# Ledger of designs, part 29: VH-VL binders against Probable inactive ribonuclease-like protein 13 (RNASE13)

Target 1, 136 residues: Probable inactive ribonuclease-like protein 13 (RNASE13), of Homo sapiens (Human) (q5gan3)
Amino acid sequence: MDIKMQIGSRNFYTLSIDYPRVNYPKGFRGYCNGLMSYMRGKMQNSDCPKIHYVIHAPWKAIQKFCKYSDSFCENYNEYCTLTQDSLPITVCSLSHQQPPTSCYYNSTLTNQKLYLLCSRKYEADPIGIAGLYSGI
Below, E stands for the ipSAE of ESMFold2; O stands for the ipSAE of OpenDDE; V2 stands for 0.75 times the mean of E and O plus 0.25 times the DockQ between their complexes.

## First folded at step 18 (VH-VL; framework fv_recibokibart)

Design w4 (from w1 with heavy chain T30D; at its last look DockQ between E and O 0.04; V2 from the best seeds 0.00; counts 0 for: pae E 11.7 > 2, placed apart)
Fold by OpenDDE, look of step 18:
Structure w4 (fold): chain C 136 residues (1-136), chain A 122 residues (1-122), chain B 108 residues (1-108)
Amino acid sequence: as target 1 above (136 residues)
Amino acid sequence: QVQLVQSGAEVKKPGASVKVSCKASGYTFDSYDMHWAKQAPGQGLEWIGEINPKGGYDNYNQKFQGRVTMTRDTSISTAYMELSRLRSDDTAVYYCARGLGWRSGWYEFDYWGQGTLVTVSS
Amino acid sequence: QIVLTQSPGTLSLSPGERATLSCRASQSVDSDYLHWYQQKPGQAPRLWIYGASNRATGIPDRFSGSGSGTDFTLTISRLEPEDFATYYCQQYGDYPLTFGQGTKLEIK
């Protein structure tokens, strides 16, 4: 795996995997607000992403889905696969009401199958989430 | 219960390199950032940089002009800070400190190592 | 970078007196990202106040923090002998992270 793929996998693991799910301290502003603030701070980017997904499962349990990718997601220019199992996730969605100097998010905890982005076609690592499988 | 134990004092010549270790225990190492700070004799604290044990984003104070390298070994819950091209004004006590991030919501340094004295002299 | 200026540099008081320490930022800092540390000679810093106004675990209630924007304050209502030390403010509002130069609280 090349350096770019390794970085992608590491970033995905850091920003989109939270296992076990963290407990919130008193006064915590919110799961998604905290995570997205952390993300923006670490990336030194003031932009507010519209949506972000966090998976609450062991890394190895997620890696197995990218062993083989039979699809290619043109919009992402990456191989992608649908997870065979539903995974516990938190969906962070940008609120319509935004203060001037921050990003506010709504959080939704759910169990869904995911479209994972994989680093390559075979024996790959997850590098992103393209979306959710709603079954409709 | 949470402990950060740093390596022993170092004496180096100008131009040399020093590598300080910080072994963490009593908590999940990869769930917290590790920061490093410098304190010259009789002076205040200066932030050097941070490392994410999960391998995500690391940040450095540009004041150190690329002379600092931070690494981690998650298998032994140890963080490292290497400072190269040492000069006399690098003489200081260096601290590692656990950084609370988005999980706490406050982003403070709640635990500190005991410090490592690095002396640079000809 | 965000510069934190503490005042006074040295504060000489007696046990039982009230102490007021100031930390001024060169630009606005979110209160959640402003912290205070206590340090005694030969020891590592210790977290004292986090998020401008929250006492760390085990910190006596005679200590209090307040402020917002660019002005922050650490107050000790009645000084005890063990309170004499150097106090630093620190910000996590922007990179690079920075500390104030410290206020040394010494016994008169």
Scores: ipSAE 0.214, ipTM 0.787, lowest interface PAE 1.8, mean pLDDT 91
Fold by ESMFold2, look of step 18:
Structure w4 (fold): chain C 136 residues (1-136), chain A 122 residues (1-122), chain B 108 residues (1-108)
Amino acid sequence: as target 1 above (136 residues)
Amino acid sequence: QVQLVQSGAEVKKPGASVKVSCKASGYTFDSYDMHWAKQAPGQGLEWIGEINPKGGYDNYNQKFQGRVTMTRDTSISTAYMELSRLRSDDTAVYYCARGLGWRSGWYEFDYWGQGTLVTVSS
Amino acid sequence: QIVLTQSPGTLSLSPGERATLSCRASQSVDSDYLHWYQQKPGQAPRLWIYGASNRATGIPDRFSGSGSGTDFTLTISRLEPEDFATYYCQQYGDYPLTFGQGTKLEIK
C-alpha cells in the first residue's frame, strides 16, 4: 500500500483526529466529502487524495501509542508503531464511479489497528498514518 | 438546537481594545471552525478571520493583522475575538459564524450569532 | 484578494416576478466555494445557497443558484413578499474570504 502524502503540511491532529465523531444529516454530502473539501481548501489546490484516514479516539490516547514506539520505519524515515488496540476510524476513499476530478469520496466506518508514523523527536507525537492492519 | 450567543453591545474610546465572546451550544464545539465578520452601519459584510477550536490555529484577514486576536475556551464552548487600537471606523456590528468547512466541506457559514454592536466614539 | 461584484445594487420588483441576481468574481472561484446569504434589517445573515447551486435546509424550491468560474447567479422564479431582503455572495476560493457588496431586493 503506497502512502499518500497529499495532505501537505497540515497538522495531523487537525486533519486526522475527530473525537467524538461529528454526525451530519445523510443528505449533507456525507462525512468524507465535507472533510476532504475542507482539506483541499486549506491546501489551495484541486488534487483529489486517493485515501485518507480519520481516527475517532481521544488525542491523548493516540499520543500514547507513539510514546511506546521504538520501531524505526526506514521507508518513511520516521518511527512507527502498530496500535495495540483497534480504533474506530473512518476511511475516506476516492470513488472511481465518478470522474476523478469530481473528488467524490466513499465513507467507511470501521474498527481496526493502524500503523502510526511517530515524530523522530523524544516526545514522539503522531504525524501520520502509514496504513491499516489487515488482520487477515 | 444549534445556537451562537454573543456578548452585549460595547462603547469604547479610540485606542482601546474590545473582546467579544461567542458561546456555542447544540453541537460539538471542536468540530467546526469559527469565523468572525464585521458589518459597518449601512454596509456589507467583511471577513475578519477564523479559528479552529480543535487545534487552535487562526488565520486573519490582512486588513486586521496585528490588531486582532482570536481565541477559544473549549471547556465552555466559547470563542473570542479581540480587536485592539480601536478607531472610529471600527464602529460596526461584529458577528461570529460557524463554518461548515471544517470536517463538513465548503466553508459556508450555516449558523450566525446575533451580532455585537461595538461603538467607538471620540 | 478575490473581489466579488454583485449587480444590480438594488433590484425593485413586484411579488410574482422573476428575480435574477448576479455575482462576478475578479478571478475564477471553484463553485463549491461560492455561497449566498439572505439578510433582513436587524438580523444576522442566513445561509441560503451553498456550493453555488445547493439550497440550504428549508429554502424554497423557487430559489436556484447557478454559475461557475467568475459568473454566478441567484434566481428567484416567483417572488413572494418574504423574499425582499439583501442577498450577499461569498467566496472561499482564496484567502481572505470575501463577500459581495450585496443586492437589495425591494418591493416596487
Scores: ipSAE 0.013, ipTM 0.607, lowest interface PAE 7.0, mean pLDDT 82
ESMFold2 (binder alone), look of step 18: mean pLDDT 94; pTM 0.955
ESMFold2, look of step 19: ipSAE 0.007; ipTM 0.572
ESMFold2 (binder alone), look of step 19: mean pLDDT 94; pTM 0.956
OpenDDE, look of step 19: ipSAE 0.027; ipTM 0.636

Design w5 (from w1 with heavy chain L100E; at its last look DockQ between E and O 0.40; V2 from the best seeds 0.00; counts 0 for: pae E 8.5 > 2)
Fold by ESMFold2, look of step 18:
Structure w5 (fold): chain C 136 residues (1-136), chain A 122 residues (1-122), chain B 108 residues (1-108)
Amino acid sequence: as target 1 above (136 residues)
Amino acid sequence: QVQLVQSGAEVKKPGASVKVSCKASGYTFTSYDMHWAKQAPGQGLEWIGEINPKGGYDNYNQKFQGRVTMTRDTSISTAYMELSRLRSDDTAVYYCARGEGWRSGWYEFDYWGQGTLVTVSS
Amino acid sequence: QIVLTQSPGTLSLSPGERATLSCRASQSVDSDYLHWYQQKPGQAPRLWIYGASNRATGIPDRFSGSGSGTDFTLTISRLEPEDFATYYCQQYGDYPLTFGQGTKLEIK
C-alpha cells in the first residue's frame, strides 16, 4: 500500500506521538531516520515524505486540544485547531545535503504551537498535524 | 531481563478456536511492536501479523486475514493471538516476538517467546 | 510478496571451515530490512544479524553479513561447534513479512 500520508486516530497515535521520547542507542542515523524507516515499513510507502512531525506529550493532553475545534480545514476535510500551548516536537525533514532518494532525515527538536487535525467523527480525536504556527 | 512467556500447549479439534498469550516483562510493553509467527513441524517460519500495543495498530498476513485477531492488555503487559476455524494445517508452534519497532528503525525481532504448540486433530 | 530463497538447503562442514550461506530475494529489498536468525532444535529463533551486516549483541565477530538488492550472504569465517544450527533470513521490505526456508548447517 503506497500511501503518502495516513490520517486516523490509531495511525496518528502510533506514528506521531512519542512520549516519553525514545532514544536510539544503536546509532540508526539519529532519531528521525529511525522513525521514518519505521513509518515507511508500517505504511509500505516507498516515497520519502518531505516532512513529518512528532509530538512529545501525553496523549490525553493532546486529545484535549481537539475538544475545542477553532475552524474547518477544507484542504483536509476535517476540523482543526491551533494548540493553546507550545508543545515539544521533533521535526523530521528530508536532508538538503543528500539526494532525496537517500531518505536521509535531519532531526530538529523545537517547542511550538501546532495546527491539529481533529476527527469529524466520534470524540473529535486528533488524527493529524497540518503544520506549525509561524506567527510571522 | 527482557522476557516473553507464552501460554502452554493446546490440543484442539478442527473448527475450534485457540487464544495464545504472550506475557512481557523487563521492558516497557507499549514501546515495542509485538509480532506472531508460525512454525509447522519440520518447516520454516511464517509471519502471521503484528500489533502495536500503544496505539492498537495491527496488520495481518493476508493468508490469515479473517481468522486471526491480535489483542493486548497493557495493564498486565500481555499480547494475545486468537486463531479461529482451526484446521489440520494449523498444527504448529506459534511464537510471539518483540519487534525493535521504530526504536531501531529496522524491524528485527530481538526477543522471542518460548513457543506454544497448538495441535489440531480429529 | 517477496520470496526469500536460501541456499544451500543443507550445508555439511567441519569445525574450522568457512561457511557461506546465501539468501536471494525475488525483488529488491532495502538492506536495512534484511535480518538473519539462528535456531537450534527445540529452541526459539535468535536474532543474529540485523540490517544485513550488523551483529546482534553478543554475536561473535566470526559472523559477518553482507549484500544488497536481491543477494545477501551470511559468512562464518571459522566454524565452531556451537555454530551448527539452522539459519533463516527475513525481510521487512514489503508486507507480508517473509522468511527464507532456512539453511541447516550441520557437522560433517
Scores: ipSAE 0.012, ipTM 0.628, lowest interface PAE 8.5, mean pLDDT 83
Fold by OpenDDE, look of step 18:
Structure w5 (fold): chain C 136 residues (1-136), chain A 122 residues (1-122), chain B 108 residues (1-108)
Amino acid sequence: as target 1 above (136 residues)
Amino acid sequence: QVQLVQSGAEVKKPGASVKVSCKASGYTFTSYDMHWAKQAPGQGLEWIGEINPKGGYDNYNQKFQGRVTMTRDTSISTAYMELSRLRSDDTAVYYCARGEGWRSGWYEFDYWGQGTLVTVSS
Amino acid sequence: QIVLTQSPGTLSLSPGERATLSCRASQSVDSDYLHWYQQKPGQAPRLWIYGASNRATGIPDRFSGSGSGTDFTLTISRLEPEDFATYYCQQYGDYPLTFGQGTKLEIK
């Protein structure tokens, strides 16, 4: 795995994997606000991402889904795969009401199958989440 | 209960390298960033850089970029700071300090190692 | 980078007196990202005030922090003998993180 892919995997692990899950009430905004503030600070980027997903499962349990990717997500220019299992996740969505000094997010707890971005076609690591599988 | 224990004093020649360790205990190592600071004799504090023990983000003071390497060993909750091409003005006490955790909501250095004296002399 | 300038460099006072330490930033710093540390000779710095106005655990209530924007203050209402030390302000508003040069509070 090249340096770029390795960095991608490390960043994904840091920003999108939170296991074990912290205790917070459904709809609690502090979780996402804290995470996204941390993310923006470390990335030195003032932009507010519209959406972010956090998976609450062990890394190894998530990594296995990228052992083989039979699809290619053109919009991301990356190999991608649909997880066979639903995973517990927190969805951080940008609120329509924004304070002038920070990004404000809504938090939603749910169990969903995910479209994972993989570092390569075979024996890859997760490097991102393209979206949720709604089943519709 | 939180403790940061650093390695012992070092004496080095100019041009050599030094690697200082910082072993953390009493908390989840990967949940907090680890920072390093320099304090020359009789001088103030200077920030060197930080690592995310989980491996996501590392940030360095440009003043030290090219000579400093920060690493971690999560299996033993230990952070390392290596400074190469040592010169006399690198003589200082070096501190590790626990920084922010995104779950904590604050960015202060709430715990510090005892410091490691590095002396560079010909 | 954000430069923090502390004043005075040295403050000589007696026990029982009021101490006022200033920290001025070269540009605006969010109050949540401005902190104070105490350091005594031969010891590591210790967190003293975080987020401009919050006392760290175990810090006596004679210590208080205030300020916003570019001007921050650490106040000691009535000095005790153990309060004589060097105090540093520090910012996490922008990289690189920076410290003030320190104010040495010494006994008159």
Scores: ipSAE 0.134, ipTM 0.762, lowest interface PAE 2.3, mean pLDDT 91
ESMFold2 (binder alone), look of step 18: mean pLDDT 93; pTM 0.950

Design w6 (from w1 with heavy chain G56D; at its last look DockQ between E and O 0.05; V2 from the best seeds 0.00; counts 0 for: pae E 14.6 > 2, placed apart)
Fold by ESMFold2, look of step 18:
Structure w6 (fold): chain C 136 residues (1-136), chain A 122 residues (1-122), chain B 108 residues (1-108)
Amino acid sequence: as target 1 above (136 residues)
Amino acid sequence: QVQLVQSGAEVKKPGASVKVSCKASGYTFTSYDMHWAKQAPGQGLEWIGEINPKGDYDNYNQKFQGRVTMTRDTSISTAYMELSRLRSDDTAVYYCARGLGWRSGWYEFDYWGQGTLVTVSS
Amino acid sequence: QIVLTQSPGTLSLSPGERATLSCRASQSVDSDYLHWYQQKPGQAPRLWIYGASNRATGIPDRFSGSGSGTDFTLTISRLEPEDFATYYCQQYGDYPLTFGQGTKLEIK
C-alpha cells in the first residue's frame, strides 16, 4: 500500500468520519469546536479553517462510493465522485460571533450528497471532500 | 508573524541551474502548501507550481515541467525551487507564496516572499 | 487553460476618484476561486481580495470585489495616494493556475 495513500486515508478517516455521530449539545462547546481544535492540533497549524465537513455514515459505506469513481477532478488533482445517496453531514463553519483570533464554529446538521475525493489509485480509499452537491 | 524570506539574487550563465530557497517562519511549515511564481521584468505573474511540505504531492505548470524541481527541508522550514538548463528568457524575479488549500481556504496566496532576482546572461 | 483578461491595461485617475478594474475569464470560474492581488514596484504581490468579494485582513473598506461566471470587478470607491499600484486577478478554478496580465492604476 502506497505510503502516501495510507497517510491520506487515515487522516481523512480520523478527521472527517464520525459514525455513529457523537451526540453532544450544540453551542459554545458544541460538536464542531472540539473537532476543529483537535484537527488544528493534529495538523499543527494556527489558522482557522473556514469550513469543514464530517460524514456520519459507516466507513465501509463511504469507501464504496470511491470504488468506481467517475471522473478526474483537475482542480484537486484527484479522482472524484458524487455520492449516489444523501449522507448525514455536520457542516462546521467559522463563526462570525467571536473574536478573529478565536476559532469558534457553528455546527449545522444536514443531509446532502457530496463530492468525495478518491485516491488516484484504482479502488483506493476516500481522501477528502470537495464540497456539497448544491454548494459546489 | 508569518514571513517568507528568500535567498539573494543570482547571476547565471545559459545552461546552468539555479536553486532558490524560501525560509518560512511564524507558522507550522508542514500545514500549508508552497507555491512558486515567475515575474519577468516589466511583466505579470506566471504560476510555476505547488508542493505540499510533506513532499507527497506536487503539481507543475506544464510549461516548466522537466526543468523545475520543487523540494523542501522540514527540519529548517525551507522550500526550494531549482530551475535547470537556464535560458535568457528565464531572467525574472521568482517568488514563493504560501497557499491556503481546500482545508483552510480557496487556494489564495496569503503571504509572499520578497522575491529572488535570477539573471541569465551570456 | 483559463485566460484572465484584465481591462483597462492602464487606468489613469486622480486621488478621490472612483476606480473600476475588470477581470474577464475565458470560461466560467467559481467565484470562490477568483482572487485579487496588489503589487507596487519593487515589492512582492499582496493578497487584497479573495473569493471574489472578501477583503483580506487589513484592507480598507473602500475596496470591494464582485462578479461571477466570467466577469469580475474590483472597485475602489475613493482613491487614496497609496492605492496607485498594479492589480492582478488570479484563478484556481482549473489547472494551471493563472493570473491576469494586470491593470496599472496610475496617478493622473
Scores: ipSAE 0.006, ipTM 0.526, lowest interface PAE 14.6, mean pLDDT 81
Fold by OpenDDE, look of step 18:
Structure w6 (fold): chain C 136 residues (1-136), chain A 122 residues (1-122), chain B 108 residues (1-108)
Amino acid sequence: as target 1 above (136 residues)
Amino acid sequence: QVQLVQSGAEVKKPGASVKVSCKASGYTFTSYDMHWAKQAPGQGLEWIGEINPKGDYDNYNQKFQGRVTMTRDTSISTAYMELSRLRSDDTAVYYCARGLGWRSGWYEFDYWGQGTLVTVSS
Amino acid sequence: QIVLTQSPGTLSLSPGERATLSCRASQSVDSDYLHWYQQKPGQAPRLWIYGASNRATGIPDRFSGSGSGTDFTLTISRLEPEDFATYYCQQYGDYPLTFGQGTKLEIK
């Protein structure tokens, strides 16, 4: 694996994989806020991403979906694949109400199939999430 | 209390491999990353790499890429670092260190093993 | 990679004096990702300051950390004999993680 692929995989793991899922007390809204703050810090980007997906499954269980990708996502300029199984995920969505210096997010826990971005066509690693499968 | 206890000193020949262990206690082993650092004699600290709590993902410093392998045995709360194709400049004290992450809100190495001296000589 | 440069390399002072240790980063590092460790000869490093300005558990209040961006400082208001050691800064802002080369605080 080349440096670019390695970096992509590393960043994806760090920012989009949380297994087992961190548990907070009921009513706590800090899951997405904490993660997104960390992400912005790591990327040195003050912008508030509109949406972010976090997968709650073992890394090896996610890797298997990128063994073969027969599709190419033009918008991302990367190979992509639809997961065969639904995965537990947290969806972090930017709230409409924003404080002056921070990004606030709503969190939704759900089970859905994902469009994964893969580092290459064969024997690849996941490097991103293009979106959720809506079933339509 | 949190403790990281590493295996004993090793003496190896060039070209050989060494596997250092780090046994953790006093905390939930599967909740924290494990990092490894190198310190050559009289020198500073160098980060080698990290392995995730479950041991199914690792990230290595490119300087050691291809020669280092990090693993974990969760059943005995032990982390391992194997370094292959040893050379003289691999002579150093190697440390394991518990790493924090975004889950805790902090990112430091809050506990360290006592270190393992690896000597590589002909 | 982010290079951390510590200064001075060696600092010779007497007990009771004020010590100021500098850590400069080659690029901006978030304060939450900059840490300090103390190491004495024959011992493992110990976490000393985390997140640029937070004392680790059990660390005396004569120690303080400050800074942001590329410039960070560890200050010891009044040196005690046990404070003489090597201090390293470390960043978790980007991979690979890196340490400064260390400042050796020795007794004059």
Scores: ipSAE 0.058, ipTM 0.692, lowest interface PAE 3.7, mean pLDDT 90
ESMFold2 (binder alone), look of step 18: mean pLDDT 92; pTM 0.947

## First folded at step 19 (VH-VL; framework fv_recibokibart)

Design j2 (from w4 with heavy chain H35E; at its last look DockQ between E and O 0.43; V2 from the best seeds 0.00; counts 0 for: pae E 6.4 > 2)
Fold by ESMFold2, look of step 19:
Structure j2 (fold): chain C 136 residues (1-136), chain A 122 residues (1-122), chain B 108 residues (1-108)
Amino acid sequence: as target 1 above (136 residues)
Amino acid sequence: QVQLVQSGAEVKKPGASVKVSCKASGYTFDSYDMEWAKQAPGQGLEWIGEINPKGGYDNYNQKFQGRVTMTRDTSISTAYMELSRLRSDDTAVYYCARGLGWRSGWYEFDYWGQGTLVTVSS
Amino acid sequence: QIVLTQSPGTLSLSPGERATLSCRASQSVDSDYLHWYQQKPGQAPRLWIYGASNRATGIPDRFSGSGSGTDFTLTISRLEPEDFATYYCQQYGDYPLTFGQGTKLEIK
């Protein structure tokens, strides 16, 4: 995901937090297709992002992970933290079965720890997701 | 039944402010953006800006930045648009409209308020 | 910003005739974000066609939309008296959101 899309705290909450997770009617193009269409409209990016993460937990719980972070992730030029607990998330990934310009997405629901990006201030809110924890 | 009901007509002097309200009913207010548009007498439509009631995300047309503020009160399902430092060319009908719903896909401007005439005396 | 240019500005036709309304964008617009509205004097606009080609609820099948890229059309196969109004195209493919200047469809 291109972190230079510069998701601020308001945008992060709006685009990456869905709690409780919404259930779409039968025949809808799926959770991710609806959400990613909305996200492209709000972020003015028509390039079909390859991946997007949605966390299904209360906002206050997610905010707590950034409250005491002082680790700096130079690859992202932001403070970051690994969540202490696994969180329920939906991974929206661009489908390879269909043309990339169609912006068709697969939805994968999983429980994993995340690398959160936190504002470069001590008590700052979450502003993005750097990736999933690849524990083994 | 989705309905958007706007506040009544306003007559203002140059330099004043106006705050137009838009009360929503018949749907989950927080699930859709609220859009605002201007239509000067005998003219076409011009987008002013939008607000997302869930997160408070707002985005304004640059032509109105610095003069427009959009807010909402989710407890009464009401959106507001305030335009300050009014001038004669702000005389227009101002519409609210239901915007893109991230839970509903790519629909936008599917329901409109009745419009609020704002007249700025010259 | 994306400029939408509608053509013609005014279209004078009789009931029963076919109407073709054009909307051209200054740069490419994903058809999912190109919409059409109908407006009669003293009324708010009403969503008519969304996503370039999908009729809104209750819109008669004599209305059809098509197009992609920079060129979009609204076609009315057989005009009825209630179809005479101003039609606007609108895009949400890039901020700021923009409308075309309108095509007034008037009775000859």
Scores: ipSAE 0.016, ipTM 0.625, lowest interface PAE 6.4, mean pLDDT 82
Fold by OpenDDE, look of step 19:
Structure j2 (fold): chain C 136 residues (1-136), chain A 122 residues (1-122), chain B 108 residues (1-108)
Amino acid sequence: as target 1 above (136 residues)
Amino acid sequence: QVQLVQSGAEVKKPGASVKVSCKASGYTFDSYDMEWAKQAPGQGLEWIGEINPKGGYDNYNQKFQGRVTMTRDTSISTAYMELSRLRSDDTAVYYCARGLGWRSGWYEFDYWGQGTLVTVSS
Amino acid sequence: QIVLTQSPGTLSLSPGERATLSCRASQSVDSDYLHWYQQKPGQAPRLWIYGASNRATGIPDRFSGSGSGTDFTLTISRLEPEDFATYYCQQYGDYPLTFGQGTKLEIK
């Protein structure tokens, strides 16, 4: 696995895995607003991503899905796989784009199968989420 | 109870390196950032950098011009800050602190180590 | 970088008096990312106020924080002997993170 893939895996692990899920007290900025602000700060990027997924499961439980990738996601130019199990996730969706310094997000907690991006075809690490399984 | 315990005082010569450790306990180490700060004698606080124990993002104050390396050993819940090419103005107390980051939504440093005095003198 | 300027540098007061500490930022800082720390000689800093106006756990209600944009204030309504220390403001609005130079609150 090359350095780019390693970085991708580390970033995914840091930004998209939260186990166990943290609980915010009432009155805080919220789960997604906090996380996305953190992302923008760490990445020194003022852009507001449209959507972001966070998985609330152990890393090893997620890694097993990339042991073998039977598909290739052309839009991402990466190997991808559908998780066999539904995973607890938080979906962060952009609600308002304020002037460059602020992004606001809605938070949705749900259980879904995911299309995972994998670093390679075999014995790979997750490096991203392409989307949710819609059942179609 | 959350605790950050730092390594003992160091005395170094100019040009040498020093590595300060910060052992965390009482919480999940890889769930919080570790921050580092410098305080010269009789002076204020200066932010050095931060690490994410998961290894995703590390940020450094460019003022230290690449002389600082921050690392972690999650197996023993310990963070390290190494400062190389030491000079006299590096003499200071160095602190580690737990950064809540997005886990609080405020990004405050809620627990601090006791500090490590590093003295650089010829 | 965001420069935080605290004033005054030294504040000499007596127990029972009201203390007002100022922290001015060179550019606007989200109030959620402006914090105050207390430090006594020979000790590590301690979180005191977070998010401009929230007292940390165990902090007496005589302490209050306020402000937004570029102007922030820490107020002590009635000084107690244990309140004499150095107070630092800190911002997490942009990298690099920065502290104010501190205000030393000393007993007159």
Scores: ipSAE 0.026, ipTM 0.671, lowest interface PAE 5.9, mean pLDDT 90
ESMFold2 (binder alone), look of step 19: mean pLDDT 92; pTM 0.942

